# Ledger of designs, part 3: VH-VL binders against q98ui9r863to1033

Target 1, 171 residues: q98ui9r863to1033
Amino acid sequence: GTCTVYGNGHYMSFDGEKFDFLGDCDYILAQDFCPNNMDAGTFRIVIQNNACGKSLSICSLKITLIFESSEIRLLEGRIQEIATDPGAEKNYKVDLRGGYIVIETTQGMSFMWDQKTTVVVHVTPSFQGKVCGLCGDFDGRSRNDFTTRGQSVEMSIQEFGNSWKITSTCS
Key: E = the ipSAE of ESMFold2; O = the ipSAE of OpenDDE; V2 = 0.75 times the mean of E and O plus 0.25 times the DockQ between their complexes.

## First folded at step 1 (VH-VL)

Design f01 (framework fv_fezakinumab)
Fold by ESMFold2-Fast, scan of step 1:
Structure f01 (fold): chain C 171 residues (1-171), chain A 120 residues (1-120), chain B 111 residues (1-111)
Amino acid sequence: as target 1 above (171 residues)
Amino acid sequence: QVQLVQSGAEVKKPGASVKVSCKASGYTFTGYYMHWVRQAPGQGLEWVGWINPNSGGTFYAQKFRGRVTMTRDTSISTAYMELSRLRSDDTAVYYCAREYDWGSYYFDYWGRGTLVTVSS
Amino acid sequence: QAVLTQPPSVSGAPGQRVTISCTGSSSNIGAGYDVHWYQQLPGTAPKLLIYGNSNRPSGVPDRFSGSKSGTSASLAITGLQAEDEADYYCQSYDSSLSGYVFGGGTQLTVL
C-alpha cells in the first residue's frame, strides 16, 4: 500500500481513500504500534506542519521517524540520525534520489520526502491490517481508513484527524 | 464525455448571497477534486477553493475565508459554491473545474461558467 | 495582483513564432511544482493546453509547446494562426499560500 501527503493537508490513505485535513499539532501519520500488533511494532512516523508566519500557509513539514534503536529527524530540508541504542543493529538505510530523501527499512517500509510538503509512505503487503494513523489501517477497505486512535470509525474528517494528534504538542 | 454543467446567470444586490451549482457527468464524481475559479470582467483567473466530493472536505483561498462555502450532493453528482455578503467587485464569471488527479495540481475539464453580477 | 508574472500582451503575424513567459518564485515554480497552461478564446471557458510543463492533451497540435527552467516557464506557439488569438494563462501551485496560483494572463493578438 502507498500513502501520500501533498501540499497543505491533502492525503491519500493506504487503501486509496482521499481526504483533506489541516491541524496545528504533531500527528501520527503512520505506525505499526497498533492494536493487535503492539508487541511487534517496528516504526512510527510523526508529522508537524511548519507554518509560514501567522498565515494558514505551510512552508514545509517537520517529520520524525522512530525505530526500535534509532530516530530520524527531518526539518528545514535537513536530516539528523540519532542512535537511541548505539550498540544495536540499524534496520534502515538513507538515500538521496533526485530531490527526495528516501528511507527504507529491512521490514518493508519505505519513506520519501521532497524536503518540503510531499511525503510518500510505502508498506509491503505483510503490513496489511497492522498499521494505523492518518494513513489508515491498510485492510483493503476504504471505509475503515477513518479509524480513530480509539478504534472508532468516524464520519467527520476533522474528528478523524484530531484523534491522531499528540495532545502535548497542541497550542 | 466528461461534462460540467453550471447553473444560469445570477443578478444580486450588494449584501446578498449567491449559490452556483456544477453538475458533473461522464466520470466518477467522488473520484476527483472539484475547484472553483472566478474571473472578473476583463481580468484574470483567480482560484477560490476546492472540495473533495468523496469526504466533503474543503479548503478556501485566504481572500474568501468567512464568505465562501463549498458543498456537494453525491446523489445528483453536483457541487455548489455559495458566496455571501456580496460586493460589486464579486462580479465575475465563476467556473467549476475538475483536478485531473489529486496532487496533479491542474484542471483538465472546466464548466462553461456562471456570470454573477452584483449591482444596486 | 497575480502571483505568477506574465507579459500582459504579445503579438505576431501569421506563420510566426511567439513565446509567452511565466515567472514565479521559490515557493511555487522554484519549489519544483509543475507549470500548466490554459487557452481562453473570447467568450469561452479556459481549456487545458499544456500540463506538467510540456505535455499536450489529446487534440492540441504540436505547434504548442511548453518548457520550464528554474523559477520560470514558457509557452511557445509556432506557425501562428488567426484562431490562436486568445488569452493564455500559466498556472502552478504555491506552497507558501497552500493554493493554486495563476499568471495574470497574456492576450495574444494575431496581426
Scores: ipSAE 0.005, ipTM 0.489, lowest interface PAE 14.7, mean pLDDT 82

Design f02 (framework fv_fezakinumab; at its last look DockQ between E and O 0.04; V2 from the best seeds 0.00; counts 0 for: pae E 18.1 > 2, placed apart)
Fold by ESMFold2-Fast, scan of step 1:
Structure f02 (fold): chain C 171 residues (1-171), chain A 122 residues (1-122), chain B 111 residues (1-111)
Amino acid sequence: as target 1 above (171 residues)
Amino acid sequence: QVQLVQSGAEVKKPGASVKVSCKASGYTFTDYYMHWVRQAPGQGLEWVGWINPYSGGTFYAQKFRGRVTMTRDTSISTAYMELSRLRSDDTAVYYCARDSYYEWFGDYFDYWGRGTLVTVSS
Amino acid sequence: QAVLTQPPSVSGAPGQRVTISCTGSSSNIGAGYDVHWYQQLPGTAPKLLIYGNSNRPSGVPDRFSGSKSGTSASLAITGLQAEDEADYYCQSYDSSLSGSVFGGGTQLTVL
């Protein structure tokens, strides 16, 4: 499945649900450290709106990708890679294709970023029902796409989005 | 309220290993990096490294690579720092400190444990 | 050795102004990374005093202020009080080390 973030706060979940959410914190976009996969989590993607200087206008997204043996930070076309297990073989590739920074893992997750506000996350069918975050749970049913971190299903998009925030990061 | 509670003081002989714990409460443990910082008696603060409690991923200052291992147990919201092949100059108070998640690796430490004194003597 | 340079000590009388400098290089403060400051009272853990060059956490008096210029930062304390007697540490990030770096610390004595 494919999850897309586009423009300023427009989302389409892995199950095809569209919603608008604007927040002033860092948010977990997608991860697989979830109730159906707690012992075998392999990635987490965190996003934050990046303002133009100290103005309140949004210029781009700040993105952190966390893998088992590596972390990648993305901001304003800059890429910082860090090995968090120097003994492990690198299990992802970084490429630049058509203005997108593309990151593909050996576990079946790919990430594309236009260096502005558009993010596309693709996961293979093996992740069905194993992911959570703003991108939803990829269970093939839209009714569960607004599942909060506390495992409740919310009809309020604001409550759903706020459940995936990292509290200390709020402006 | 955020709290970081560290294990008690340790006395070790040169060549031994020590494992210090830091139990977090009052926030989602896996959302924040945990750093370790040490301070030898009468000396300044020295950064040791960080662990990401979500992934278990770690990064250590060059000086400690090969001797330090950081781990965590998400079921009890506890981070650990183990330092091996201890020398007398490893005598220090070891602090755990929560990353602010402020900016790319330019983060500040918003909450600190009270410290664990590790004394290495023969 | 500490990566960031601070004077080992400063002193002042109650009511006066003191300034503590923090000097870095092109791989840290000079590269644009923010500077944070910690206060360590005798026998206690460090406590966040200033973050992001000039911001105060809740509960920190406005007589504490921070600034940054070029490869250096400064902590200013106005209206000095006896309870300010402590060690002060600056902290930033160093891109060549890919890690957090501290200043050597400054002991503030209130006369």
Scores: ipSAE 0.287, ipTM 0.775, lowest interface PAE 4.2, mean pLDDT 86
Fold by ESMFold2, look of step 2:
Structure f02 (fold): chain C 171 residues (1-171), chain A 122 residues (1-122), chain B 111 residues (1-111)
Amino acid sequence: as target 1 above (171 residues)
Amino acid sequence: QVQLVQSGAEVKKPGASVKVSCKASGYTFTDYYMHWVRQAPGQGLEWVGWINPYSGGTFYAQKFRGRVTMTRDTSISTAYMELSRLRSDDTAVYYCARDSYYEWFGDYFDYWGRGTLVTVSS
Amino acid sequence: QAVLTQPPSVSGAPGQRVTISCTGSSSNIGAGYDVHWYQQLPGTAPKLLIYGNSNRPSGVPDRFSGSKSGTSASLAITGLQAEDEADYYCQSYDSSLSGSVFGGGTQLTVL
């Protein structure tokens, strides 16, 4: 499954559903810490888009990747890796390929960021039905992509997006 | 024309290891996950695991964890499966099979290698 | 033991219809994951026969059809022919195992 974020809040979900969502808080883009996943979660990706001056266009992108033993913060081309369990083995690798920052886990999640506004998240087939967030649940059926954090289906795009908000981060 | 060409038959003693290769042609090797599936003589199909040839990431069925290692060499479009501490019940034909990732992640295997017979005997 | 349950064998005369069942659980077929089918002729590698429950890849005759309901799936073969004599496997994804699972296989004999 591939999820893409680009420009002014444009999304393509793991199941290929295109939608536009503009919010001013942090949002869960994709994670496998979901109620329907019986395995321990291995990743969480949080993004924030901000308004820019007099325009509601997105001018900056803040990304946090949360792994089993580390947190990676990406802000305006900067990379900060913070060990949250320094004694644990890392389940990911960081690489730089052709201007993209590439972060891959041993469990099959691949994250790519062009250091600007383009993010691509790829998950292997084994994550089907085990992920949730703005990228949807990757169940092979597009109509399910708008499942809220409370696991309701078929909401407006704005209700769907806001259900993945991390409210304590709004400013 | 998509082809998966596997290495030749192997005969091993218990406790040894074996490394089977699968060379892909006719498509972009890194765009599709590669799976390994085995079949003991006269028995059914058993899934071993997969490798993402783009990233090198892997996932193994619980039965094989700690004994199987999957790798790849993108420069020659080749996937590998190594099975260690071989037992007589590892005797099987080992297939590589391409994941149909481009068909919206259906996780089915659209092309198969012809198989590699691995025989484990004293 | 196979995660998906198939009958070990089925048989039919030429021209008849046969059905091969594939029974799963709430962690695979019952969770909504697709079912795929493979044909394995004697001495050969498996070949994709049906994907996404009911779709036929190019070159597979329309007398092969698939369906899925609840926790089970079914492969139907109409107009049975001698060349259909083979082993047939169903396959799906299982969330509890985080991976692909196969049925035990069904040997089809054409009488």
Scores: ipSAE 0.000, ipTM 0.473, lowest interface PAE 18.1, mean pLDDT 83
Fold by OpenDDE, look of step 2:
Structure f02 (fold): chain C 171 residues (1-171), chain A 122 residues (1-122), chain B 111 residues (1-111)
Amino acid sequence: as target 1 above (171 residues)
Amino acid sequence: QVQLVQSGAEVKKPGASVKVSCKASGYTFTDYYMHWVRQAPGQGLEWVGWINPYSGGTFYAQKFRGRVTMTRDTSISTAYMELSRLRSDDTAVYYCARDSYYEWFGDYFDYWGRGTLVTVSS
Amino acid sequence: QAVLTQPPSVSGAPGQRVTISCTGSSSNIGAGYDVHWYQQLPGTAPKLLIYGNSNRPSGVPDRFSGSKSGTSASLAITGLQAEDEADYYCQSYDSSLSGSVFGGGTQLTVL
C-alpha cells in the first residue's frame, strides 16, 4: 500500500482514498501502533504543515519518524538522526535518491520525501489492517479510511484530520 | 486541564540513587515528549534530557550521560527520572516539563510540574 | 556557564519599561531556533511567558513582549507592576548540543 501527500494538503490513503486536509499542527500520518494491532509498533510518522506566512499555502513540512531505537527529524534540508538506544542495531537505512530522502526499514516501511511537500509512504502487505493515521488502515477498503483516532468513521474530513492531531493547541 | 504531578522530596547520601516520578493527566501521555529540568538552590535552570513516551526513546545532556535514566509507564501515564552516583552538587529541584510539540527545534515547555527537591548530603 | 547569556539582574519602578536581553550564538539563536521565555516567581515552578519569539500564551498580559534578531533575543515588560518581580529565563535549542539550553536567568526587581 502506498500513501501519498502532495501539494497543498492533498492526500491519498493506502487504499487509494483521496482527500484534502489543511492543518497547522502535528498529525500522525501513519503508524503501526494502533488499537486494531496487538503487535508492538515499529514506526510512527508525524507530519506538520508549515504555512507560508498568513496564507493557507503549505510551503514546508516538518517530519519526525519514530522507530524502535531511533528517531529521525526532518526540516528544511536538515536531517537529524537520534539514537535513542545506542546499543541497538539500526533497523532502517537512509539514502538520498534524485533529490528524495529515502528511509527504508527492515520491517517493510519505506518513506520518501522530496524535501518539499511530497511524501510517499509505502508499506508491505504484512501491514494490512495494522496501520492507522491520516493514511488510513490499509485494509483494502477505502470506505473506512476516514477512521478517527477514536475508531469512529467520520464523513467530515476536518473532523477526521483533527482526530489525528497530536497537539490539542498549536501555535 | 493538563497536570504534571511529581513525587515528594528526597534526601539521599552521596553515591546513592534517586528516582523521581511525574504523573501526567489531561492529555494523551504518549503524544508529547517529556523533559526534565533541574535547578540547584539559588541557581538557574539546567536541561537534563527528554523521553519520548511513545517509543521509550531518550536523549540526555552530555553532562548526565551514564548517570541518568529516563523511563515511562504508559499504563499510568507516568515518567521517571533516575539519577545515580549522587553527589552534593546534584542537590536541586527537579522538574518534569511537557514539550509543546512532538518534534524539535521550536520546542518549548508549556506545562511544568511543581518540582521535586532532591537533597544530597552526608 | 549557561549557553545563553542574560544580565543577572534588572530593575525598574512601577509603570516603567524594562528589557531583558538573551544573547546566544550561531549554534542556537543564530541558527534560527526560536526563543522562549519563562517567568519564575519565588518558590514556584517556571511558567511559560513567551513562546516562538513573540507569542503570548493565554493569560499572559500584553505588557510582555518578545523579539529576536540575529543571535539575540529580548523580553520587554511595559507598565511594570509589583507582581512582575521574578526571575526570567530565556530558552532555545542548540544544534551542537542537540538539546535545549537556558539562559542564566535574570532577577527583576520592582523598586
Scores: ipSAE 0.473, ipTM 0.852, lowest interface PAE 1.1, mean pLDDT 92
ESMFold2 (binder alone), look of step 2: mean pLDDT 93; pTM 0.951

Design f03 (framework fv_fezakinumab)
Fold by ESMFold2-Fast, scan of step 1:
Structure f03 (fold): chain C 171 residues (1-171), chain A 122 residues (1-122), chain B 111 residues (1-111)
Amino acid sequence: as target 1 above (171 residues)
Amino acid sequence: QVQLVQSGAEVKKPGASVKVSCKASGYTFTSYYMHWVRQAPGQGLEWVGWINPNSGGTFYAQKFRGRVTMTRDTSISTAYMELSRLRSDDTAVYYCARGLYRYTWSGYFDYWGRGTLVTVSS
Amino acid sequence: QAVLTQPPSVSGAPGQRVTISCTGSSSNIGAGYDVHWYQQLPGTAPKLLIYGNSNRPSGVPDRFSGSKSGTSASLAITGLQAEDEADYYCQSYDSSLSGYVFGGGTQLTVL
């Protein structure tokens, strides 16, 4: 499945649901540290909007990718890597292709960033039902990204987005 | 509301061990790291280490390696820090504090327990 | 010794502005790690005051602001109030130690 972030807060989830969300916090875009896969989690992608000076529009995204033994910060075309466990092997590779920064893991997650506002996250079918975040749960039901329809109350887009904010990162 | 409730004050003799507990509530215990930070009387804050409650994985500051052990019990949302071979200079208030999951570039502690005073004296 | 350097004390009168510095090195603040600030009122646990160099958690007044430049960071407090009297600690991460590091703390006295 493929999740895409583009333009001024536009999203397409792994299940193909489109929505608009703008927030001023750090948000979990996608991760596999979710209730049905917490012991086997392999990645976490955090996004934050980076404003165009005094503009009300976002200029780019600030992105942090967190892996078992390392962390990568992406901002304004810059790549900074930190080994959080210096003795461990990396489970990812970083490449530059056609203006995109590309990060691929050995577990089947790939991430692409145009160094501005477009992010593409691809996960293999083995991640179905194991991911969560703004990109949704990749369970093949697009409405599940926001709410369980039928017998459950539908969550608003703002409530959905705010459910993925990182605690204490909002002013 | 997020709460971290710590065990009560302890008085120990040099050479003994102490085990401090930190019971979490108001959030999903396995979704955040638990850090331990100490503060000797009249002194500043010193980071001891962290535990990932999901995996049980730990990482300790170099100064405490070989003397500290961090564990957790997910069934009661409780983290533990055990410090062995106590010295008088281990006298401090020991805090548990919640941290973002391996967010090292911007790692901070958003909620803190009230602290547990550990006094080491002969 | 603390890894990050803060002045041991600062003082100001109600309504004034004070700044508290936090000086690091190339292995911590200079390496690009964010700086966070904690307020510790007498007899209490530290409370998160500023995170990610300049962001305020919900409930922290606009009078508190943070900044970072090079190997140093600063906490500014405007419109000083008596309840601001506390110890303030900066915190970052150090790659050479592979651990979280704190400043020595600054005691703010509101005169």
Scores: ipSAE 0.014, ipTM 0.601, lowest interface PAE 7.8, mean pLDDT 84

Design f06 (framework fv_fezakinumab)
Fold by ESMFold2-Fast, scan of step 1:
Structure f06 (fold): chain C 171 residues (1-171), chain A 122 residues (1-122), chain B 111 residues (1-111)
Amino acid sequence: as target 1 above (171 residues)
Amino acid sequence: QVQLVQSGAEVKKPGASVKVSCKASGYTFTGYYMHWVRQAPGQGLEWVGWINPNSGDTFYAQKFRGRVTMTRDTSISTAYMELSRLRSDDTAVYYCAREWYGSGSYYEFDYWGRGTLVTVSS
Amino acid sequence: QAVLTQPPSVSGAPGQRVTISCTGSSSNIGAGYDVHWYQQLPGTAPKLLIYGNSNRPSGVPDRFSGSKSGTSASLAITGLQAEDEADYYCQSYDSSLSGYVFGGGTQLTVL
């Protein structure tokens, strides 16, 4: 399944549902640290909008990828790898391909970023029903792509988006 | 750097076929969907269909099914649109246009060819 | 026949603001599909002006802005200039047609 973020807050979930959402907080885009996943979590992708100067328009995303033993921070073409457990083996690779920063894990998640506003997250079929976040739960049913952190299905895009915010990051 | 160069104007009689080409350069041809859009003189834009240059898969607007065929030649980075059984109301400028990010999503047309005028008259 | 509805023409004087509407239905804009806008100067190919409802490509002045609400979208042009005289088209996707759809186009006349 593929989930895409593009332009000014536009999303296509793993199950193909399209929606628009903008917020001023950090948001969980996709992760497998979810109540619907009975296996140990392996990744979390957090996004926030990065404004262009004094404009309210976004010109890029600030992205943090969190793994069990490491964290990757991406902003304005900068890649910072932080070992949270320095003795552990890396479970990911970082490449640059055609202007995209590409991060692939050994567990079947890949992440691509054009260093601006386009993000593509791909997960293998083994992740069906095991992910959550703005990208949805990848269970093949678009109806539940608006599932909140509390596992309720929301009709409101704003309520759905706000359920995935990291509250301490809001202005 | 991205360029889409289309073939020259064509004049055809009703019942004939026309094949328009669009040569891409400045990017990876197989990485992006190619669309065809037409515009009759003084009229609006009308979507004809798309081709995935990597797979060769195509999808056509209902109005053109049975009369349009889209193909590509990856060795020369060229897409083709052939329209058969031409009618006078097929007279139009035919544009090729690149869809941003060729993943099969519903993205914008970020680069356009300059157009090929096809005139159908007797 | 155009699937999305635009006014056929709009006019304004230099320095004014003009708004061009694009009205869809529940199977296209109302279904959540993005709206893109193209500018077509006389005798030229269309040029991408706004993508994904409100984003500007490199080189497009911030006088141009887009918005979307419900089943409709709008293109706003502020500080109108003579060079803005062109045809403007909205474009989206329609799930019932499984196809890409355009508005009928709006001719902008400056003065």
Scores: ipSAE 0.000, ipTM 0.466, lowest interface PAE 18.2, mean pLDDT 82

Design f07 (framework fv_fezakinumab)
Fold by ESMFold2-Fast, scan of step 1:
Structure f07 (fold): chain C 171 residues (1-171), chain A 121 residues (1-121), chain B 111 residues (1-111)
Amino acid sequence: as target 1 above (171 residues)
Amino acid sequence: QVQLVQSGAEVKKPGASVKVSCKASGYTFTGYYMHWVRQAPGQGLEWVGWINPYSGGTFYAQKFRGRVTMTRDTSISTAYMELSRLRSDDTAVYYCARTYKYLWSHAFDIWGRGTLVTVSS
Amino acid sequence: QAVLTQPPSVSGAPGQRVTISCTGSSSNIGAGYDVHWYQQLPGTAPKLLIYGNSNRPSGVPDRFSGSKSGTSASLAITGLQAEDEADYYCQSYDSSLSGYVFGGGTQLTVL
């Protein structure tokens, strides 16, 4: 399935649910460190909105991709790779294709960023029911895409978004 | 409540080894990296190294390689730092501090209270 | 020597604004690595004050703010209070050292 972020906080989850959310914290966009897969998790993608000065519009996204032994930081067209566990085998590739930064793992996750506000995350069908975050749980039911960290289905988009915030990162 | 509880003060002679412990509680021990940072009396902070409690993987500052060893015991949520071949200039308060595995760029958000290690002849 | 350069001391009166600089190089702050700030009260462990250049942890007053530009970062304290008297440290990562680096620390005296 495919999850897309673009423009001023527009989201399309892995199950095709569309919603708008603007937050001022770091948020878990997608990860597989979820119930039923916690010890076998392979990735976490964190996003933060970068506002345009006095405008409430998003100028760009700050993105962190976290793997077991590495961290990739993306901001304003810059790429930083940080080895958090040196000597471990890399399970991903980084490529630059035109205006896009593309990151693909050997486990079937791919990530594309236009270096501004558009992010596309693709996961293979093997990830059904194993992912969680703002992108939803990829279980074929749109209502479950609003599942919070506590496994509650929230009807409020704001409550759903806030359930995936990293509280220590809020302004 | 998240806590890091460190072992008590130690006095050692030059050439000896010291092993400091840091017991974590109130969070998932394997979800956070554990760092060690030291501070000599009246001086600034100096990073020593980190351990990933999930894997046991470690990385040490160049200055301490060959003298420092970091380990953990996940059954008791405890991290250890052992520093060998102690010199008088190793006298310092040694802190353990955690970073969230999935936070941007490893800020040290929770610190132990420190363990004073005094090295004198 | 400390890899990141801070002034050794700064002082101000209650209610004033003070700023503490943290100067790095192309291998650390200039390479885009985040700057974090810690407050250390006498006899205590450091406390995270600012992380990721400009973010405050829960419980840190909005009088504290951080910024970063080029190879340098700054901590600003507005509405200075007696309780702010402490040592302040910046911290980043250095790619040439493959490790985490601290500034030398700045002692803030509230006059």
Scores: ipSAE 0.000, ipTM 0.500, lowest interface PAE 14.4, mean pLDDT 83

Design f11 (framework fv_fezakinumab)
Fold by ESMFold2-Fast, scan of step 1:
Structure f11 (fold): chain C 171 residues (1-171), chain A 122 residues (1-122), chain B 111 residues (1-111)
Amino acid sequence: as target 1 above (171 residues)
Amino acid sequence: QVQLVQSGAEVKKPGASVKVSCKASGYTFTGYYMHWVRQAPGQGLEWVGWINPYTGDTFYAQKFRGRVTMTRDTSISTAYMELSRLRSDDTAVYYCARDLWSGYEYYGMDVWGRGTLVTVSS
Amino acid sequence: QAVLTQPPSVSGAPGQRVTISCTGSSSNIGAGYDVHWYQQLPGTAPKLLIYGNSNRPSGVPDRFSGSKSGTSASLAITGLQAEDEADYYCQSYDSSLSGYVFGGGTQLTVL
């Protein structure tokens, strides 16, 4: 499965659903620290929109990738690698391919960033049903991933997006 | 050992073009962007642009757009910078320099060639 | 004109400490881009001296150190030696220009 973020807050989930969402907080784009995999989680990707001055348009993304022993911060083409456990072996590699910053884990997640507003996240089939976030749950069912119809509650795109916000980072 | 070997000095008349070469050895040529930086006599360093030797993609400083062309030949690990419509104020030492990349985007340069003096005069 | 501002010259006696400043703006150093320092001995190509604000390449003595705060960076040289006489350039990236920017250079004289 492939999840894509592109220009002005456009999203395509792992299950192929498209939606538009803009917010003022940090948001969990994709992670495997989810109810069916909490004890065996391997990554978390957090995004925040950075506006160009006082424009309504976003001109770049601020991205943080969190792994067991390290954290990678990406902003305006810059990469900062932080070892949260300096003695541990890295479970990922960083490469530059065709203008994209590419980060691949040994567990089957890959991340690509064009250093501006396009992000591509790919996960192997072993992640089916184990991921969550704005990219969806990769359960093989589409069209209703953002709504809980028939359960007496309908979740709007705005409510869906806000369910993945990191509250302490707002405004 | 990483080494960048540049072509020899050039003397050109105003209006001519010059093409400077930079031959890389001791590392994977396609793994690193190559920058071009110039320095007029007694003056400071000025960035001209970069080329990605893997893709052939280039990016030039605004001042040089329309006059500079960067290319490479991966079969001989060589990068080229061609500057056209030369003026007397293009007289400078032109350096090639390897991008400072280690999995982290520093936006800097680590290994420099010895420079090529280009003199533009009548 | 240079985008980053450096003093044109600095001087010190052997064994002393000197600092060279590099002042930028919100579109470069202030935007979080790293600062790198190059040493240029007379008649030679620039040599990477400090990268990523404070890191030394292999072979650079620990007498050289870098720091960064806000929109500015500094290069500190302790225990000055005659062979330190050179031009020193800071370099960063500017997002508004989408380009690599250099300071005007500082000539260090060891008295």
Scores: ipSAE 0.000, ipTM 0.478, lowest interface PAE 17.2, mean pLDDT 83

